# Designs tried in a protein design chat: VH-VL binders against Type III pantothenate kinase (coaX). Part 5

Target 1, 235 residues: Type III pantothenate kinase (coaX), of Pseudoalteromonas translucida (q3ijv0)
Amino acid sequence: MKLLIDVGNTSLKAKLWQNEQVQACDLNNLPWHAITHVIYACVGRSELLNAILAQAAFNSISCFEAKVTKTLGGLTCAYEHFNNLGIDRWLALIASFTLYPNKACIVVDAGTATTIDVLNCDGQHLGGWILPGLDLMTRSLTQNTQRVFDDENTPFTNQLGINTPNGLKNGALVATIGAINQAKPYLNDKNTQIIFAGGYGSLLQQQFKESIFDPMLVIKGLNYWYELDENSNKL

## First folded at step 16 (VH-VL; from p5 with light chain G33K)

Design q1
Fold by ESMFold2, look of step 17:
Structure q1 (fold): chain C 235 residues (1-235), chain A 120 residues (1-120), chain B 111 residues (1-111)
Amino acid sequence: as target 1 above (235 residues)
Amino acid sequence: QVQLVQSGAEVKKPGASVKVSCKASGYTFRTYAMNWVRQAPGQGLKWMGGIIPIFGTAYYADAFKGRVTMTRDTSISTAYMELSRLRSDDTAVYYCARGYYDRGFYFDYWGQGTTVTVSS
Amino acid sequence: DIVMTQSPDSLAVSLGERATINCRASQSVSYRKNSYMHWYQQKPGQPPKLLIYAASNLESGVPDRFSGSGSGTDFTLTISSLQAEDVAVYYCQQWHSTPYTFGQGTKVEIK
């Protein structure tokens, strides 16, 4: 099995990969006897990651850091300066490319920011957008204008608002839906899959018929990065 | 900034044991591996093992298994190596070395060394 | 255990000239383009000091006259222009698998 580690700026997520599925793990009792490789992505420094990688080293287990590249297998990054693309966006593209072969994809990661990336059926990343996430859209207005306010109980819906919290929350959702819809004309729409990840991914997925929510998309991307990277080293 | 300060020289009789300490400062002790390496007079370097303080797990080279114990006390940022049933050929300088994983696992900071002399 | 063999055992080089130290592993210490090899310097009366990690990467504060190369079983440390302060014993070390092992050392002197 593989140990998959996604290190953010404030947290570390670790999962095991076996039988083509993601499994939970206990960092204080990792099954090193069964682990063959450690695959990780790192946005920020983590001292806990250093300890885990040292443990892998003492068990003679190789560790591999995922990196953005211009190409990987049949996937091509749109950015001229490909290292400027966030590793999480690249991993989400890799996972989408692998899980939905021969499909065009619109990949939406709804976290602190909402990112929208467009992938055609030929494996070409066409680019994408970065938006404020739903909470950040809301907070930017309550913190930077005089009369806009929110309460903790108002949900995000796609209806016209009839009070200020409704207008604020629903406006954020509608703007996000609109941005996602604007990605569709870049594709032929035949054989297109919309894929949602991130904390608000389930909420956004509910707004799009025949779309998918995959909360483990980036983690799956780590495994597929490793598999595709290994294959690209073979002639 | 990072410092590893080891306990002082020891003189021992064959059959005794020795416990060398390595006090760490300038970094988060619990998340960095601590390795032990020895160097007999006029000889090269030999890895004895290491410990990862946050997990408490120690790993030993086969040549020393059964005679070496590696421990730590995180409250005082100190690692320990104890070697038992000492023989005259255990006379050596014993180093602690911090293990750091960044694009590889390497020993980036070393203690000053502790001379252990075994004679009778 | 992976045996690391250095050559030569000692090396005398004129000040300002090139010094070359070779290290051979009994098995490959490379995997998927990763090299599991480091070089250390030990000056008289001092503990070892890391020079090069992962075969070719200079540790912070190491002069650029030091370089490392190689893969698989064969590795080289080069000092492009030997300085007086470079008089030391140099060790290669594999970290591919435990127990980690060092080469026997190469003593570098000024001729």
Scores: ipSAE 0.772, ipTM 0.928, lowest interface PAE 0.7, mean pLDDT 91
Fold by OpenDDE, look of step 16:
Structure q1 (fold): chain C 235 residues (1-235), chain A 120 residues (1-120), chain B 111 residues (1-111)
Amino acid sequence: as target 1 above (235 residues)
Amino acid sequence: QVQLVQSGAEVKKPGASVKVSCKASGYTFRTYAMNWVRQAPGQGLKWMGGIIPIFGTAYYADAFKGRVTMTRDTSISTAYMELSRLRSDDTAVYYCARGYYDRGFYFDYWGQGTTVTVSS
Amino acid sequence: DIVMTQSPDSLAVSLGERATINCRASQSVSYRKNSYMHWYQQKPGQPPKLLIYAASNLESGVPDRFSGSGSGTDFTLTISSLQAEDVAVYYCQQWHSTPYTFGQGTKVEIK
């Protein structure tokens, strides 16, 4: 099995990959004897990663850091300076590319930031957008205005707000929905798959018919990155 | 600045034990492996083992298993290496070294070394 | 255990000339695109200092005259222009498998 590690800005997420499935694991009790490789990506910094990699090292396990490249197998990055693309976005694209072959994809990762990336059926990343996440959208208004207030119990819905908290939450949601919809014209394919990830991925997914929510999209991307990278090096 | 400061020279008799300390500063002690490498006079380097402070798990080379114990005190960022049943051939300079992983595991910072002399 | 063998055991080179040290592993210490070979410099009375990691990557603060190359079982450390301060013993080290092992060292001197 493989150990997959996603180092975010606020947290380190680790999962095991076995039999084409993501499994939970305990960092304090990793099955090192069964781990063959460690694949990790660093969006943020984590000192804990060093400790984990050291454990791997003492067990003679090779570790690989996922990085953004201009191309990976049949996938091509839209960025001229591909190093400026976030690795989390790239991994989401890799996963989408792999899981939905020959299908155009709109990939949405909704967390602190909401990222929207467009992938055509040929594996060409066309670009995307970075938005403030839903919480940042609402927080930015409540922190900077005296008249706008939020309520923790007010849900995000796509309905018109009839009070300030509803207007705030629903505004953030419909703005995000609008942004996602703006991606559709870039794809001429009627068979476009919309894929959601992140903390608000499930919420957003409910707004789009025939869309998919995969909370492990980025993690899966780590595995698929490794596989694609491996195949590229064999040639 | 990363610094590893080791305890002073030791003179021991055969059969005795020695405990060497390595105090770390300038980095997060808990999350970096601390390794021990010894060097006999005029000889090369030999890896003895390492410890990951945050977990307290130690890994030893087979050559030293049963005689070496590596420990740490995270409250004072100090690693310890204890070697028991000392022999004359244990006479060496003992180094603590920080382990780091980047496309492989290597030792990027070293202590100044501790001379251990085993003599009857 | 993986045995690391350096050649030569000692090397005398004139100032400003190229010094080349070889290290051979008893088995491959490379995996995919990574080579788990590192080089250290040790001056008299001092601890080893990391020079090169992962076969060809220069450690921060190390002069550009140092370089590493190789893959599989054969690796090379090169000093393009030997300086007086480069007089030392150099060691290769593998991480491919435990125990981690070092070469026997190569003493570099000035002619």
Scores: ipSAE 0.894, ipTM 0.968, lowest interface PAE 0.4, mean pLDDT 95

## First folded at step 19 (VH-VL; from q1 with light chain W95S Y100W)

Design s1
Fold by OpenDDE, last read:
Structure s1 (fold): chain C 235 residues (1-235), chain A 120 residues (1-120), chain B 111 residues (1-111)
Amino acid sequence: as target 1 above (235 residues)
Amino acid sequence: QVQLVQSGAEVKKPGASVKVSCKASGYTFRTYAMNWVRQAPGQGLKWMGGIIPIFGTAYYADAFKGRVTMTRDTSISTAYMELSRLRSDDTAVYYCARGYYDRGFYFDYWGQGTTVTVSS
Amino acid sequence: DIVMTQSPDSLAVSLGERATINCRASQSVSYRKNSYMHWYQQKPGQPPKLLIYAASNLESGVPDRFSGSGSGTDFTLTISSLQAEDVAVYYCQQSHSTPWTFGQGTKVEIK
C-alpha cells in the first residue's frame, strides 16, 4: 500500500491507498511494514510532514513529492508557467484524466476557493477559473456592506431570495453554478463529465445532472501522479 | 536560529552507563527526528539511531541494539542517548544531529559533540 | 549494510585549484529521480557540516564553489576553487536504507 499525504494551507490529510481504494489511517499508528511508498504534495507547509517523512525514512521507504509539470503521460497543462498552477488543481486533473479516460472533464474543487478546470478528451488542460468559495462570497458582503446580513440557518439554494440571507447565499450559489456552466461551451456537452470535490462539492454536484462528487479526488490524484510519473521515467 | 547544545564530557569505567543530553532550540522540536552519530578518535562517523519526538518512536542501528536507549522530553526540547555496558571501544565523540527529509534523509544541524571516555 | 567507500583517502590541492572527491556505494543508492547521497564537511574539533544533500543540492549558506554530482553507486563532490578555509575532512552519507552509513572520509589539505 501507499501512504498519500496532502498538505494544505491549514491541514495535513493522510490516507492509505490499497486495492484501488482510499482508506483512512491513523498517523500515530501507521502500518509501515505494509507501506511501499509515500507520495505527498504541498500546497502549504506542515511541520508534521517532517515527522512522517522521517518515519518513512527510518523504515527505508522512499518518499515522492508530487509537482506540477507541463506534461504527465497524456496530460498537458495549459499554463505556460506550469509551476504557477496549484498542485491541488493539477492532482484533481490527473485523477480526472485517469478515472475518466477519453472523456472531457470539468473539474470543480469547491473549498475556500472554488476552482474550475477544463480538460478535453485528449488530455489537454484548457485552463480554468479561480473563484471565491461560497463562504468567502457571503462573508465578503456581510463584512463590507451595512445592510447585508447572513443567517447560519439559511441554506444555499438556487431559488430566488425573498429575504436578505437567502439572497446572499443563493446569489453565491447561482454565481458559482453560472461559472461552471460557462465552461461547457469549450467542450462537447454530451461527452463531458463534471467532477466535484471539496467541502461544497456535494452541494454543487446536486445542481448538475450526471455529475460526480469525489471527496478524495485530490488524494487519488497523488497515487495516479506517482503511477504516471513512474511510467514516464521508463520511457 | 537552530541550536543543539549537548551535555559535557563524561569519563566512565567499563560496564558503566552514560547518558548524554541534547537540548534543541530555534525550531519545532517535536516534528524533527533527532539522531545520534558517534566518532571514535581519528575515525569516521557512525550512525547509532534516531528518535521522532512527537511519536516517541526510536530507531536503532543493529550494532547498538540492546545497549542504546534514545528518549526525549518534549517539554524542554531535550533528547537523550543512554549507552550501557560501556567498553573501551565506546570511547568517542557523540553528536546529536537533527534529521531532515528532502529527497533523502540527512543531518542539517549538529550539536557540538560530547566526549565519552571509557577507561579502566 | 551499504558500504560507502571514498577516494582518495587524502588529497592535497593548491589554492585556487579544483578538488574532486569520489564516493562509491556497495549498491545503488538511487531510486527513480532521487539519489540518496549527501556530503558533509568536518573541520578539526568541530561537528560535521552539511554541504550537499540529495547528490547535487547545495545547502543554504554553503559557497557555490561546492557541487555534487552522480547517481546509482558513484558520486562526486567537487570544490571548483579550493580556499584555505576548505581544509577539512569530507564525508559522504547514504540514506537509501537503514542503517545510515558514511564514507571513511577524505582529508583535503593545501598543497
Scores: ipSAE 0.910, ipTM 0.975, lowest interface PAE 0.4, mean pLDDT 96
Fold by ESMFold2, last read:
Structure s1 (fold): chain C 235 residues (1-235), chain A 120 residues (1-120), chain B 111 residues (1-111)
Amino acid sequence: as target 1 above (235 residues)
Amino acid sequence: QVQLVQSGAEVKKPGASVKVSCKASGYTFRTYAMNWVRQAPGQGLKWMGGIIPIFGTAYYADAFKGRVTMTRDTSISTAYMELSRLRSDDTAVYYCARGYYDRGFYFDYWGQGTTVTVSS
Amino acid sequence: DIVMTQSPDSLAVSLGERATINCRASQSVSYRKNSYMHWYQQKPGQPPKLLIYAASNLESGVPDRFSGSGSGTDFTLTISSLQAEDVAVYYCQQSHSTPWTFGQGTKVEIK
């Protein structure tokens, strides 16, 4: 099996990969006797990663860090300066390309930021957008204006607001839905798949019929990156 | 500034034990492996084992199994290596070394060394 | 255990000339184009100092006259223009499989 590690800005997520399935693991009791490779990606830095990589080394297990490339296995990055694309966005594109072959995709990762990336059916990443995540949108107004306030118990809905917390939260959701809808004209409509990940991915998925929520999208992308990466392949 | 400062030289009799300390500073002690490497007089370098402080897990080279124990105290950023049933061929300089992984596992910072002399 | 064998055991090189040290592993220490082999310098009375990691990557603060190359079982450390301060013993080390093992060392002297 493989150990897949995603180091984000605020947390480290680790999962095991076996038989095309993601499994939970305990970082204090990793099954090193069964692990063959460690695959990881860093958006941020984690000192805990150093310890895990050392543990792999003491068990004679190779570790590989995912990097953005201009192309990978038929997928092409839109950025001229491709290393400027966040590795998490690239991994989400790799996973979408692999899981939905020959399909146009709109890939939405709804975390601290909301990222929207557009992938056509030929494997061309057309680019995307970065916008504040839903919580950041609301906090930016409550922290920077005098009359806007929030009620943490008020839900996000797509309705017109009839009080200040409604207006704030529903406005953030509607703006996000609007941005996603603006991505659609960059693709032909036939067989487009919208894929949601991240903490607000389930909420956003509920606003789009026939869309998919995949909370393990980036983790799956790590595995597919490893399998496709020519620099890690044997000669 | 990363520093590894080891305890002072020791003279021991055959059959005794020695415990060498290595105090780390300038980095997060808990999350980097600490290794022990020895160098007998006029000889090369030999890896003895290492410990990962946050997990407390130690790994030993077969040549030293049964005689070596590696521990740490994270509250004072200090690693320890204890070698028991000493014999004259254990006379060596003992180094602690910080391990780091980047496309391989290597020792990027070393202590000053601790001379252990085993004589009857 | 993977045995690391350096050649020569001792090398005398004129000031400003090229010094070449070889390290041979008893089995491959490379995987998927990555090489798990590292070089250290040890001056008299000092601990070892890292020079090159992963066969060819120069450690920060190490002069660019030092370079590493090789893959599989055969690796080379090169000092392009030997300086007086380069008189030392040089060690290769593999990290492919535990136990980590070092070469026997190569002493570099000025001719």
Scores: ipSAE 0.782, ipTM 0.926, lowest interface PAE 0.8, mean pLDDT 92
Fold by ESMFold2, last read:
Structure s1 (fold): chain C 235 residues (1-235), chain A 120 residues (1-120), chain B 111 residues (1-111)
Amino acid sequence: as target 1 above (235 residues)
Amino acid sequence: QVQLVQSGAEVKKPGASVKVSCKASGYTFRTYAMNWVRQAPGQGLKWMGGIIPIFGTAYYADAFKGRVTMTRDTSISTAYMELSRLRSDDTAVYYCARGYYDRGFYFDYWGQGTTVTVSS
Amino acid sequence: DIVMTQSPDSLAVSLGERATINCRASQSVSYRKNSYMHWYQQKPGQPPKLLIYAASNLESGVPDRFSGSGSGTDFTLTISSLQAEDVAVYYCQQSHSTPWTFGQGTKVEIK
């Protein structure tokens, strides 16, 4: 099995990969006897990552860091300076390209920021947008205006608000839905797959018929990055 | 700056044990592996094993398994190596070395070495 | 265990001239684009000092006259213009499989 590690700014996510499935693991009790490779991506180095990579080395297990490239397999990055694209966005594109072959995709990662990336059916990343995430949208107003407030218990819905927390929360959701809808004209394909990931991915998915929520999209992308990168070195 | 300071030279009789300490400073002790490497007179460097302080797990080279114990005390940033049933061919300089992984596992900082002499 | 064999065992090089040290592994210590091989310098009475990691990457603070190359089983350390302070024993080390092993060393002297 593979150990897949996604190191964010404030957290580290680790999962096992076997039989085309993502499995949970305990960082304090990793099954090194069964792990064959460690594959990771990070924004900066975490202290805990240092220790995990040392464990891998003591067990004679190779470790590979995913990097953004201009191309990988049939996938092409839109950015001229491709290293400016976040590795998490690239991994989500890789996963979408691999899981939905020959489909145009709108890839939405709804975390601290909401990112929207457009991928055509030929594997060309066309670019995308970075928006404040839903919580950040609401906090930007409650922290920077005098009369906008939130009561912590008001849900996000797509309805018109009839009180201040409704207006705030629902406005953030409607703006996000609108941005996603604006991505559709960049694809001439009637067979477009919208794919959601991230903490608010399920909520956003519910707003779009025939869309998919995949909470493991970035982790799957890490595995597919490794498989595609390995194949690039076969010839 | 990173420093690794080892305990002083030791003279031992065959059959005894020796315990060498390595006090670390200038980095986060708990998240970097601490390794032990020895160098016998006229011979090269030989890796003995290492420990990852945050996990407490030690890994030993097969040549020393059964005679070596590696431990640490994270509260004082100190690693220890104990070698038992000493023989004359255990006479060597023993180094602690910080391990780091980047496209391979290598030793970027070394202690000053501890000379262990085994003779009757 | 992976045996690392260095050649020559000793060499003498004039100041300002090129020194070349070879290291051969008994089996490949490379996988994909990574080479799990590293070089150390050890001066008399001192601990080893890391020079090069992953075959070709120069450690911070090491003079750029040092370089490394190679992959698979064959690796080379080059000192492009030998200086007096480069008199030392040089070791290669593999980190592909435990136990990690070092070459026997190459002594570099001024001719």
Scores: ipSAE 0.765, ipTM 0.923, lowest interface PAE 0.8, mean pLDDT 92
Fold by ESMFold2, fold request of step 23:
Structure s1 (fold): chain C 235 residues (1-235), chain A 120 residues (1-120), chain B 111 residues (1-111)
Amino acid sequence: as target 1 above (235 residues)
Amino acid sequence: QVQLVQSGAEVKKPGASVKVSCKASGYTFRTYAMNWVRQAPGQGLKWMGGIIPIFGTAYYADAFKGRVTMTRDTSISTAYMELSRLRSDDTAVYYCARGYYDRGFYFDYWGQGTTVTVSS
Amino acid sequence: DIVMTQSPDSLAVSLGERATINCRASQSVSYRKNSYMHWYQQKPGQPPKLLIYAASNLESGVPDRFSGSGSGTDFTLTISSLQAEDVAVYYCQQSHSTPWTFGQGTKVEIK
């Protein structure tokens, strides 16, 4: 069993990996007797990660941090300066490449930021966009303008707004949908898969027919990174 | 700045116990392991064990199991090591050391040391 | 327990010359790309100070004349140009398996 840890900008997500499945775990009672190694990625900072890695060390369990590379197992990063790509984006690409072989993918992670990455069917990452996440979009207006407000009860929908909270929330959603649609012309493959992850991934997925919501996409990418990195390290 | 300040020197008789404290400052005490390492006069370093304050779990080297207890009080950022049934060969300087993991587990900050002398 | 054996026990080196300290583990302390070996300096009357972690990574604030190398069972600490302030005892430490163990130490002196 592997312990997979994703340290994001606002939270730490930890899951167990066994039999090709993601399982929940209790950080205060980890089954160290069954864990063989720890695999983690850091976008943000977490003091709790320090404690978990120390626990692993006291149990003589090795820990490995995922890093971006120019290439990995047939996947190629678009960035010339590949270390500038966020590790969460790279892991989402790895998972998409592994789970949907021979498909072009539009990979959308809807968290604090919304990232959109384009992957062709040959494993080439073509690049992508970083947008403010839905909450950041709304907060930027309520905090930086005098008349725009949010009543905390208005949902995101794709309709024209008929009051200020409608206009604010629906505008953010529509702008995000529009950005995702603008990614489609970079792919001329009929077998394109749109994949959504992150806290707003389910909401965005509902706006696109035949798309997929995978809340564990980055966690799965972390496992596949480890497996692919292991093979690349064999000389 | 990270600082570990230990309690003062102790003189004990065989069979007694000693409790050494280590007060931490300059970092988040609860999420970094605190380790104890001793150094007998003119000799090398020996790891005794460690504790992870947020979990409260302690891990002991086999050589000291049954005689050592490691605890902490997170409200005052202080770790404790208690060694019981003291023998003359327990005479040593006892260090607390902060543990950190980056591609291995190592001790990046050390206390000043506490001299414990056991004599009959 | 993994036994760490340093050589030599004592080393006398002229100022500005190269000092080399070896550490051998009784079993491999490496796994994949990681080497679980660390080096400490202890000056007289002071606690140990971390120099090198994970075999070859220089701790912040340590002069670049210090370097580490090796993998598996055999590791080396090098001081490229010995300075007066480098007179100390040097220890290797493994973190592959508990209990974590240290080498017996190598005393470095000015010749």
Scores: ipSAE 0.781, ipTM 0.930, lowest interface PAE 0.8, mean pLDDT 92

